# Designs tried in a protein design chat: VHH binders against Flagellar brake protein YcgR (ycgR). Part 40

Target 1, 263 residues: Flagellar brake protein YcgR (ycgR), of Thauera aminoaromatica (c4kar8)
Amino acid sequence: MAELSTPSPASPAPLDGGRGDELEKFTLRGARQILQLLQDLITHRGLITAHTGGGHSFMTAVLKVDEERGRVVLDPSPDPQANRRALAAPRLTCVTQLDGIRIQFPLVGLGEGQDKGRPALFAPLPAEMLRLQRREFYRLQVPLAHELSCLLKAEDLARKPVEVSARVIDIGAGGVAVVVPTGAAEFVIGGTLPACRLALPDGEPIELDLEVRNLNRQTQRNGTEQLRVGLRFAALPRAADTRIQRYIFKTERALNAKARGGL

## First folded at step 1 (VHH)

Design vc14 (framework vhh_vobarilizumab_d1)
Fold by ESMFold2-Fast, scan of step 1:
Structure vc14 (fold): chain B 263 residues (1-263), chain A 119 residues (1-119)
Amino acid sequence: as target 1 above (263 residues)
Amino acid sequence: EVQLVESGGGLVQPGGSLRLSCAASGSIFSYYDMAWYRQAPGKGRELVAGISSGGSTSYADSVKGRFTISRDNAKNTLYLQMNSLRPEDTAVYYCAAQSWEGLTPYDYWGQGTLVTVSS
């Protein structure tokens, strides 16, 4: 059989300075800043994807910051296996979004117990948090009402062509994240999915090539497991880029207006 | 400044083994999806193996069963264990990093390390 071929990288050059400086610029290490950001996540009911390693994650939330004990209280998964994976992991990598700003932080030393008689997960306060405030890192959480989908042209385990209609859960300038049933198709990091079709609410579907960048088995808050696939736009035509950016801007503006009570 | 530095390349006989390392500077290594790419003379760069921030792995068909990718987040280091090496594995091997979500427009690349498989 033919070997798996991978696309040429977008940036084939050796490492150039400055990119690490950009990410360090967004790193919060002050105790007051970290506490305030965690409280903001509680106030705005931010959903968090917690990566436990081994390609697994689950949905959680910060329920409480216990400043006296120097720890955060997290909502456990209703799936006991997800909780066991989290407790066994040396580190949780937590990712969320607040007002379009991507927030990432590690939690080390996860434990379990009870808070007010209910099961809870506990971890020491993170020593650092990333708050990425640049437009290129912005991810719009797609409103469920928009029913945004992407028809993926992929392969099954036997290398046979298969079409999978995947729900788009977030979208940014560089790509989309979709959810698919586990086993619906075989995905390989760095693999290209040609001639996929992204359906935006207005206009004809956009045909584009997508590159697989990450794979996560995510346990939802209701206990169901989904495969989350991160897909990069491999070569985005200018017209398609304009339509995607217009959708993001318009949707964000509408969400912001609704949050302000329609004023 | 975040940097990727590969090591462990060299000359090895067919059937031999080699372990590549990629050392990353910076406190955010654990957030990145990591990959090994290679470029043989006259060919484009191809993905050899990938590992997500969550530890999910993938391999090119040509290396599956022979190569193993792994990471040590405590040491900010990515590894590629290469067994049963063949002449066609001869290439410059590159370490690459992208945001853990994989959707950032910025890719970090190392300088590459040469692997030559010959007698």
Scores: ipSAE 0.000, ipTM 0.233, lowest interface PAE 11.7, mean pLDDT 78
Fold by OpenDDE, second read of step 3:
Structure vc14 (fold): chain B 263 residues (1-263), chain A 119 residues (1-119)
Amino acid sequence: as target 1 above (263 residues)
Amino acid sequence: EVQLVESGGGLVQPGGSLRLSCAASGSIFSYYDMAWYRQAPGKGRELVAGISSGGSTSYADSVKGRFTISRDNAKNTLYLQMNSLRPEDTAVYYCAAQSWEGLTPYDYWGQGTLVTVSS
C-alpha cells in the first residue's frame, strides 16, 4: 500500500511586482478573505483580464469557487489560441475591478476540463490577492504641452551603453510610462536602468533608478513604430517623491479647472 | 490624456438594433483592453461586454447572443452592435479602457450615451 504522498501544495509564486513593502498592506493572504473576494467577483459577474505573458491577454470570469477541491473555475476564452497560451503559461495574472477597487491575483497550475458539461479552466485557489484602491495608484496622463522627458541609461543590441531621451506619457507615485523610438535601446522586463534623469517643469532633473516593468510595441497611424516602456521607481528619494506628488497635484488641478471652463 | 467619447445612443423600439461607437483619443488604442458598461436608472453600473487588446471577447449572460463587441485599431474605435433590444436594455452605456502599466493598471471612462428601448 504505497502511501501516495499528497504533493505539498506548491508555494504560490510571488506576484512579479517585487515584494515592495508598499504592496504588502494591500495584499490579502487569508484563506477566508480570498474566498470572500472571489465570491464577490462571482456575484458581481465582473470581467477579468487574464494576462498570459508576452503581451497577451484574454477576457474571462470566475464562474465558481470549489472550496472542497481548493480550486477556482474560470470561463475559457472563445479563442482556442488564447486558451492554449493560458495553459502553457507558468502563471496567469488576473486583473479586475470591484466597486472601483483594482484587484489583481496570480493563478498557477491551470488545467482544462468541464464544469457541468461546459468547457472550463481550472486553477488552484490563489495564495494571495492584491486589493488596490484607485487613489493610491492613480497615474496622471501628462499633457503634451508639459513635454516631460526622462533620460534613460540603457544598452543597445550590442550591449553598448546608450542614453535615450524618452517622452513621459504618464506619471504616478510608483513610476512613469515613456515612449521611445523602436531600436533606440534594448529593454528587458525586470531589468534596472540606473541613474536615469526625470525632467519635471519645476527644477533640475531628478536622478533615479528605474525598473522596466512593461514593454509594448505600438504602431502609430503614420506607420511609425514606437516602444512604450512602463518603468517603476526602484529607489526614489523622499525629496523626489515630494516633487513628483506636487507636480501631479498641480497638474490635476489645472486640468480639472480647464474642464470646468475656468481657464 | 486619454479621452473616450461614446456615440450612437438613442431611442429604439423593442426588437430593434443599435450600434454604439466609442472613439478613443490621446493614446494608442491597441494597447488597451476595452469594455462596455451600462447603468440603468436606479441600478448600479454593470459590465456588458469586454474585448482584450488581443481581440478576445466576453459577454454578460443578459446580452449573450444579442450583443457583439468589436474594435478597429486603425480607427481607434470600439463598437457595440446591439440586436434584439429589450426594454431592460435601457441604460446609459459607458465605454471603458484599461491599461496595464507595470504593477498597477488603471481605467479611463467615457461620459456615456443613453440607449432607450421603448415601444
Scores: ipSAE 0.008, ipTM 0.278, lowest interface PAE 9.1, mean pLDDT 82

Design vc15 (framework vhh_vobarilizumab_d1)
Fold by ESMFold2-Fast, scan of step 1:
Order: C-alpha cells, then structure tokens, then sequence
Structure vc15 (fold): chain B 263 residues (1-263), chain A 119 residues (1-119)
C-alpha cells in the first residue's frame, strides 16, 4: 500500500519574477482565504492598478465575486483602448493595497460582458494572491489631506532640464511613487534625478537623490491618462531616513486609530 | 534565479540592421514580462520595448515601426530585431525582467551588449 499523499497542484508563476523562494511564505493559495481577501477589497472599495504589460496599466476595482461561476467581475476602464489591451493581454498583474499591506495577484483569461446591464470585465478566480507583510515592502498610501509633493528635476522630450512638482501617492522605507500628467517630463529607468525635494507636512523639505525604477502609463477611471513613476532613495542620510520613518509610523497610527474608532 | 546574457551588438552603418538576443537560464523565463532597455553614453537607461509572458508587445515612440521584440519560450530567449538604425540608437542594450512600479525588488539586469551606429 502506498502512503496517502494528496497530489500537489502545479506551482503558480512567481509574481515578482524569480523571487519565488522569498515570496512563497507571503502567497495565499487557500480558496477561502482568496475569497475573503477579494471580499475585503470590495468592502473597502480598494482601487486596483491592473498592469497589462509593456508599461501600460489602468485603474479598476473588484465589483463582485461570482463563487458559482468561479470568477471575479472587474470595473472596466472608461478608455476603450485600455480595455482592448487588457483583453489582448494573456495575463493581468493586479496590484492594490489594504491597510498598508501590498496585495498582488494575476488574472488569466480575461473576458468582457455585462453585470446588471452595465459593461464589465471578468476573469477566473486567481489561484494565488501575494500579501506582503514585510516592512521593506510596506507602502503607506499618502492621505490626500497631507498634500505630499516632491519637486523633481527631470528632462523634457527635447532633453532640456525641467522641474516638475509631482504628487506623492505612496511612500515606503525605500522610496516613493509619484504621479505626473503624461508629457510633463520624460523619465528614464535607471536615471538619477539629483537634488529633488520631498515636502513632508512638518519641517523643511528633504533634499534627495532619486533613482527612476519604474514607469507606468495609467488610465484613470475618469478616462484621463497619468504617468506613475517609482523612485528609489539613492542615498538616504540617517536624519532624513528617521524623519521619513516617523512620518510613516505617525500617519499609520493616526489612520489605524481612526479606522478602529468607527465601527 | 534568472541569469540574463545579451549578445548580437556591434558596429553598423546608418540604415543597417542588427538582431540582439538575450539568453535566460532557469525554468521560469516563460512567466516573466520582459523588456529591452538602452543606455546612451552619459545618459540614464530608457525602456525600448516590452513583451508580456503571453506575447503582447509595446514600444517606445522613438523605435516604433523600426524595432520588433519577440520571445521563444522553448529556447528561453528574448530577441530585439533592429532595422533602419540611426546614430541616436547608439547605446548599450540591456535585457531585463519588466518590473512592476510598486515592487522594490532586486534588478535583473544583464551585462549589456554595445550597439554603435556610425559610418
């Protein structure tokens, strides 16, 4: 008699492209856990950035989980071209955040249809969801009321210097993500932006050298296009690091207190 | 871990063609979104072309219609066909995993291959 052994399902693709051994401990594969997390995203109206490949993405949200048909229903983009790119893509990489924790999951086999008479996108339930509960991957979603900005030293399409005041949308220990209108400046992955100025609510702006890590053209729900730029702190003096960490901790504490106060 | 090795660069006259190759080791190549980047002397790196794990492609405006990105998952190889080359295409070309803008992970960059376009 052979020992009882449940066949292991095929391992899903690593979401960060080859760091499967590091990320495996943060990967959810239980059907109930996946359903609960998707439901939490619906309940908290979590905004999702869906990456369609080639530096393109659009803003979406989970509208519904259809357990009977084993699928999620997503809010389509108001930009028809973004929807066509999504439908043509063999895979969407969906990235969102819940309570400061990064959540990432693939969707494969995207289709289009209707939900209650309105256009919708749908895909089979993901087999895995990544939930990064690690300080180095923690990204604080910056409250709009804080009006956090970073003055970037960049280049225009003709390679001439320009200064752009960019809105900071998230911040972590290693960097910030900022948003600029498409065409405001040209950014090059690996390029260094010297002497940028990060304006935190308390005190003088912090002068930082920032490295461009990621570029993404994002279509918003209102149909406008913006460029999201991921920027790494190239060299962070201890005093600046301490001030950024205090801002993150103080803001997270305030947000957590507010959330717990309202049942 | 994925190891990337670029090849195919060289000296070419304006209007000429080159085909760059990026050989990847490891069984997970087919799951990656991949890209070609370039870095001209004294400049930062720029995205040239991207290809998803399923084959959807995108191009920088400066190369669209002249360059073609493709992949062969059976050979674990990424290609960049470069036609109608211009002096401003002179750069070191890098193969890399296409990174999510919100993921602060290790960069998977190859050593690069030099392309010089001059007469």
Amino acid sequence: as target 1 above (263 residues)
Amino acid sequence: EVQLVESGGGLVQPGGSLRLSCAASGSIFSYYDMAWYRQAPGKGRELVAGISSGGSTSYADSVKGRFTISRDNAKNTLYLQMNSLRPEDTAVYYCAKYDSPTLWGEDYWGQGTLVTVSS
Scores: ipSAE 0.000, ipTM 0.185, lowest interface PAE 14.1, mean pLDDT 77

Design vc16 (framework vhh_vobarilizumab_d1)
Fold by OpenDDE, second read of step 3:
Structure vc16 (fold): chain B 263 residues (1-263), chain A 123 residues (1-123)
Amino acid sequence: as target 1 above (263 residues)
Amino acid sequence: EVQLVESGGGLVQPGGSLRLSCAASGSIFSYYDMAWYRQAPGKGRELVAGISSGGSTSYADSVKGRFTISRDNAKNTLYLQMNSLRPEDTAVYYCAASTEIYGWDSPSEYDYWGQGTLVTVSS
């Protein structure tokens, strides 16, 4: 009975083939830079998706950087199976975002232990960290049940200030897409909408500036016209960025769990 | 406790330029979201510009294209380059910092404030 070696699911395709040289520009190899970036992740309480291979991942965070021992401390998964996979993996690929910048770094030599009496994962400091400035932001389709909204401060045709409550249809670390009624406001690509309010399910709205990046008019089946507006986060306070990331990760996890028949 | 000290204010003619600096005490400057606020005589305090710990920037519409906020984490210093100054830019400029803010245009989100530096734009 020949054990059909299930083909190891293809390593996520290297981020698109920009010439190896372009990636070098975004690769941090300096020990100080790496430490600083890891510390920034700690400070921002950035959630990290740790990929263990085979299409499996779990959410973690950098809890501590131990410079003396040259180690990073990670939050273990609440799922023991995920931790086992992580420990068995020859390489952990960590992916996160900080201020809309995608950060990727490998961890090798993962071990388990305790940090201050709490279960933790340990790994040697990464030799390199990739900081991709290219905001290819993954866009999460927002479940309708979440009823995310964004209060847009815009202008009408007469340049009179108007506030438009827009439904958020997708969200990423770099921005949101919203739908507004046609004629509710005038939008200009490249224009800034100041002091808008993004409402997340968890807490008070986030106040932020938005840049209009695209406009798409859609006619619904009922003949109603809607305007889809793609908006970039012009600037995010640290706490706002963290909240957005947390929402995205939490939602993705829930969606994935549902897709797996768990909910 | 973080102390913020603004400098670089002064008298300038319309169309002139100034560079404000805000020196922050402590070793954790890189973790702060920073902002410049200003308060004109008889007016409320308003946001001028914000810069996140990661370097993302935001500007008030009134200063967009004229002002540039930047930071040097190695020097624990926040900057505001002000070009094409106008009389309406006359104000006391304040540096503000916080580790946890949810919006730029909310003074209550900032934990630390400087004493301010006066910028006067007058012919």
Scores: ipSAE 0.009, ipTM 0.278, lowest interface PAE 9.0, mean pLDDT 85
Fold by ESMFold2-Fast, scan of step 1:
Structure vc16 (fold): chain B 263 residues (1-263), chain A 123 residues (1-123)
Amino acid sequence: as target 1 above (263 residues)
Amino acid sequence: EVQLVESGGGLVQPGGSLRLSCAASGSIFSYYDMAWYRQAPGKGRELVAGISSGGSTSYADSVKGRFTISRDNAKNTLYLQMNSLRPEDTAVYYCAASTEIYGWDSPSEYDYWGQGTLVTVSS
């Protein structure tokens, strides 16, 4: 389950090292496959979380693939400090999703410049991309209109009990990612948050124990910072699992129908 | 967005074996609940076996212990291994897929269907 809550191998909560060989069958190394996948990210307006190391990341997108020059053009952050961290990093680990499929790839040799008179970041095409086609790696991006929330039972900076209503930004079979204000609560990787309550649109909130797996400070494309917390379902009763899966598939089906011009 | 193409059907003697394949084109094979259905002439479609996106399997009573459903998400392919075949297994076999299933045995739950592959069990 560690991979579902951990956005990249370079994150503060690294992937299990024994999974390297297991993931090889999901690794794309063909130049044409890599180009097609990057073009699909452009077509679907895929947002990318670019991890710069040290628990820092920023939101970006692929603006263009320049096949002739062998490089990708990325949307820079409006936060100059995020751009400086990115340019100083030996590599970026980029994580995104296309139709729920987790996509992860490295970028090495990041530079800055301009594309058609606008600031841009440039990097050579990645030599490999992970396209994780397993249900265990599937994360539904929660529509903002659903206002999905999870009431977290945590501790504040003074180690006093607090309840934090966190917005759920993605959800999968093994966990959720939530956004909390910086300083609202103290989170420790590997710590358990007991008796949290996940509110789905239909029915009573689901009571769950959640394990903290990942912490990232993200700079959004509008320049604001948020704390993203990756949470694993510590123990999931079958009834809760069924409700979560129905929500995921029902929402994905509705999003697919809407994209096709359906109701 | 998903197209399903079955293969592997044919003529086999009672007691024989066949392996059916269903190749999916399009995105997100691994997130679909998938099933094999069959239809004999003059009868409705009936469930043979189902496999969830998470790998849980379900079998019709008539095929339990004889058939095995499996999937290879890296190859976007669903399989049905059929052993100890009987004349009553003669039918067109269909691959089916859905993102949301509340019951395996209802054909109306499935959004996508293949064209079918004929299996004939006869001497």
Scores: ipSAE 0.000, ipTM 0.105, lowest interface PAE 17.9, mean pLDDT 79

Design vc17 (from vc1 with A97T W99G T100R D102P S103F G104S L105T; framework vhh_vobarilizumab_d1)
Fold by ESMFold2-Fast, scan of step 1:
Structure vc17 (fold): chain B 263 residues (1-263), chain A 118 residues (1-118)
Amino acid sequence: as target 1 above (263 residues)
Amino acid sequence: EVQLVESGGGLVQPGGSLRLSCAASGSIFSYYDMAWYRQAPGKGRELVAGISSGGSTSYADSVKGRFTISRDNAKNTLYLQMNSLRPEDTAVYYCATEGRYPFSTDYWGQGTLVTVSS
């Protein structure tokens, strides 16, 4: 039970793309959806692995979307050989990830030129984009009405043990994100919080070990500051995993039913 | 396709220094956020230092002022300069890519052993 080596479940290698209709439900074909997703990649400075075929790829990013000309502008590789391979390729397969969601799309008809006096690559807007939400990539935004909480066993500024009830704002197969009042406890990225208790609506709280993955401070409209803490399940017993999956599934179904009922 | 290979570990006396290197191959990792982690005997894995693609750095409280993380994007190499080493710094040190929580994609090296003793 070591956490010394953790292989990634995600790969920059392209998915088959043509695995029957299994991926169709995750494929975006609407022009507005495609434009929005490309803008999200720009906003979050999403790094893209562009596969040129033959085992070759290079790192790029979307610099802008030229809606008038129906094209994307891409950052060229610092390696001239990679750019030559890309321009010679009949298509690029672009792979990236945004908030744990795998995004993949083709670009056909790559050209080169300049944008604002700097070298750039250009391609027509893709006709489709894959936005793959696997269980391991899925993050459920927890409804405020559920009042989902996690009792964290942490330390205060003086390194004294303290218990903090934190509101769970999102949950997935790999962990939770919580918010705590600033100053309620001290968190260290990579630190372990043992024997925390996750309260789900049905049954007793789940006891589990959590690892701190990220920290973000937020100022609320009323001027109060809150700390958002990203927490990974360090070890998750099968029974706990099953209960978390059931909660996610049940809540997603209820939210989907409510959305259809309202519209 | 991504591989990380650490080097530079070894035996040093308390107060000594070591420089760890992490060479990335496969995808160009100079564009990713990178981190050093360590696992001491009988302890859990902990984050030691992180560096963004833009060069912003972060450190665990236990190593602030003693360790310096840096990167050479032209060589796709990550470094950890470790000064004023203490016996409690004894651990296997791992290079890793930093992903987004909770569904981050983490690539790990095999690790390099650092032993601080007399």
Scores: ipSAE 0.000, ipTM 0.116, lowest interface PAE 15.6, mean pLDDT 76

Design vc18 (framework vhh_vobarilizumab_d1)
Fold by ESMFold2-Fast, scan of step 1:
Structure vc18 (fold): chain B 263 residues (1-263), chain A 120 residues (1-120)
Amino acid sequence: as target 1 above (263 residues)
Amino acid sequence: EVQLVESGGGLVQPGGSLRLSCAASGSIFSYYDMAWYRQAPGKGRELVAGISSGGSTSYADSVKGRFTISRDNAKNTLYLQMNSLRPEDTAVYYCAALDEYTGSFHPEYWGQGTLVTVSS
């Protein structure tokens, strides 16, 4: 007799827009970008939490973007109280996620009506949308069989240029961790290594600038020491970013397929 | 832009527990991926535990099953619950805010550190 209802997924709480400059670099104000992002929410069936103030919110979705009238069309709540609160609110703060990207935007001047004979909520297109790319703590552990390496352009202890071929032990969208023999080169946290070459299995090495972010000495079980260096991709070009993400995706799929074969 | 202040370190016996806290100010705490690092005498600084803005966690093999990282976004505070402490856990523990675009263990902001001493 007990009915199990699936609770609505809780959207993250709204970010404080009053922090100004910190959010400005993540704020879209171009009309074409706003229209495209709203269309992406429709295409991917993005579920939106609309905050009406006073601790109240309801679940909605963008049903349509009416470019001619400069409007978004939203799915009303099945709860009439929620719709009344929304219509009375001076501003809605809409929060959603699309492929790990947090999206937040205001709607002002909400009205009610019908779209194709169905109840709908209407609002003018937002003048701005916040888009925060969130990459969770994900690092692909690089399979040893891939022999993934990065040629580092660094300096030795005498400040002479040296090239070190370092083994890549993990890779993410924002950087790599590599291992080098202790004493092979001098690394300074915050230092930039220009024109390094990341060798992926397929294609030419990717030339990129790397920032040293962390250093850790590891003593192996056989008593040998190695230096683990965390390196951030500085100013990564789109083509390089695409190739790195493609490698991560393909390798993860291959590892998941191999694990599935064990079942 | 983010200031981090650690607290909760101290002297504890082997097998004991401590909870470290990191208070964040000056920026949007809930947006940042956060981590705890530690540095023992004569060793480099090592990652202990990480937590993403979405709540995903990761741990160093040496602390898995013993340490738990968590966050309270309403209080702008990061925690590290340390159980079954060992003498090898003796270190200065650092709170770090990570580059939010990379999901990586590349700290942008560091705290001043808090000393944990595990001794019998």
Scores: ipSAE 0.000, ipTM 0.142, lowest interface PAE 11.9, mean pLDDT 77

Design vc2 (framework vhh_vobarilizumab_d1)
Fold by OpenDDE, second read of step 3:
Structure vc2 (fold): chain B 263 residues (1-263), chain A 117 residues (1-117)
Amino acid sequence: as target 1 above (263 residues)
Amino acid sequence: EVQLVESGGGLVQPGGSLRLSCAASGSIFSYYDMAWYRQAPGKGRELVAGISSGGSTSYADSVKGRFTISRDNAKNTLYLQMNSLRPEDTAVYYCARGPLEYWSDYWGQGTLVTVSS
């Protein structure tokens, strides 16, 4: 009788979603809601990428929800090394998609055992699950022909105010990614760029505040270095939000039509 | 494959100092912004400090003036010097490539810092 070491009910670690007020509306914390969502994942046989940290992940699925024991049963990896990493990890970050909605949830207190004679991984039920609706977080790759740009009010290396015209490469309801020449400005993580101007094809530029969220240096095929800047909309007027959504929708439709041979 | 490995965590008394390190492997470290995050028990993960590929730094208000983020590109290592530690600084500290938690592509496993008398 292998004593199934009941994993101590470690309080599920909160989602790594940052305290942004924006994510709270997408966070499920109700026990019933969580159970339902997990059941939906089972029903749809949704594949889950489980991240163990350190850049490692494995594919899994929710096999069962044990409500009586307050635990979720996962399909182990066929790779024993992946399972060892999972068991050693203080937290799994599980990522999946259901009906086009990204779902993310943490699991803590992972253990191994058997379910109906088959190897399985066990974890306490997550305390919260994040459902990111496509509408809120989907990022459209901007066609080059649209020539979207964003005028960034930033500082140079000498902390002198500068304006940088940046090409928008992707856009979503939550922000934009832009490309700027290397050395054009100095960006600070978490820094706010006030009174920037986003140029859409349908009218006057939108004035908005942007928060620097990501910086990535990229080398182009021609050897030129560019800086990709991920920017969050820090303050977006409602009218601006509507315009952005309209642009995204229209562009997606056009791209889909083209892909179908209609344009 | 990129790996981030944190070290330097431990138990320290209030007012004490600690230096965390994050060793990065598998990529050109100098091309990426890096950040330290922390997660206290029962709380969400929060940004502590960020450093750009160019060396510009930013800090959470709660740690400003006490913590210093730095990087050694030659060693592919990120550092967090923590001074004047407080009990509220108790958390698991994580190294990340990129400043946004949900946009970060690589994370370390974390290192525990406990500030207690």
Scores: ipSAE 0.006, ipTM 0.246, lowest interface PAE 11.7, mean pLDDT 83
Fold by ESMFold2-Fast, scan of step 1:
Structure vc2 (fold): chain B 263 residues (1-263), chain A 117 residues (1-117)
Amino acid sequence: as target 1 above (263 residues)
Amino acid sequence: EVQLVESGGGLVQPGGSLRLSCAASGSIFSYYDMAWYRQAPGKGRELVAGISSGGSTSYADSVKGRFTISRDNAKNTLYLQMNSLRPEDTAVYYCARGPLEYWSDYWGQGTLVTVSS
C-alpha cells in the first residue's frame, strides 16, 4: 500500500508558483557575511553534520576561521574511518543550525594537518552559504534532559511489524528527527508509519502518522554510528499541532532565559 | 529563475531500462537535496528516490534494488537509472528540489514513462 498510496491531502504544494527561487534568495555570497556566520557558529559552539556521501556523515565543528589563508579549521572525528571517508570525498556538505535556522554549505579540497599541535581538518572558505529563514525549516534542538521519545511502528529486517522507541533530537512545525539503533528497523523513504506515539513532557503521548523523509548514518563525536531518520507529520490533528507548538515555544523561552544567565 | 528540466522518458517493454536526467539551472545545484517523484493515472504523487546534497540515497520499497538515483554536481544534473521496469512503473516522473525533511520547493514539468507489453 505504501508504494501506491501517497499522503495526498498532507502533501505540500510547491512554494514558487510565480515568486521565483525562495531558497536561492537565502544564499549568502558576501565574504563578510560568510565570515560573520562562520564566526557565529564558533561563538555558539554549533555542531555540524558533515555529509561525506554514501549515506555517511560525521559530527564536527568549526574550530577557527583563518581569514589570512582563506580557510576553515574543523574538528576531526574520533573515528579514523569517518576521517578517511571525508578526505576521500570530492566534497563535504555541512549542515548545522543557529537559533533554529538551517545553515548549509559545501567544503571542497579537504586536507588534514595540525592546528597548534592538535589534529585538524582544513578546507578553503566556502564561496556560498545557505541560511534558510523559513518557519518550515525551523528546528528546535531537543534538550537531552527532556528525554523526548517517539514510539515508531515500523518493520524489521524480515519485514515483520516492530515497535521501536526512538530518541527525538529535533522538532519543528513540520516534523521531527529521531535517532534509531542500527538494525532495529528498516525504513523506506516516502513510507508512512501509522499510529506512532510522540511522548512530550506534561501529557499523554500524541498519536500521529509519520512519513519517512530522510535517512542518514551519522558518526557521533564519540565515534559511534547512529541512524538518523527525518519524519514529516502527516494528518496532524489540530490538538496535536497546538501541543507541539506550545512545547517548542516553552522550550525556546526556557533556553533563551538560560542563555541570558537566568535560573 | 530556478529551472528543472527532465528528459529520458518514453515507451519501454516490461523488463527494460530507461535513464532519466534532470538538468538544473538558476541555483547552486550542489547545495540542494534532490528527489524523483512519480504520479500514475488516478493516484497521488509518490516519492520514488531521494539524494541529499551530501550524496546519501534512499528509495521507495517498490523500486528498491531496481532504480538508482545519482547526481553530477559538475554538470548540475540529477539522474534516475530505472532497471527491470514493470507496468506499474508507468507514470509521469518529476524532478524536485528542496529539503527532503519536509517538502520540495521546486518541480520540473515531468516526463512520461510508459511500460507496456
Scores: ipSAE 0.000, ipTM 0.164, lowest interface PAE 13.2, mean pLDDT 78

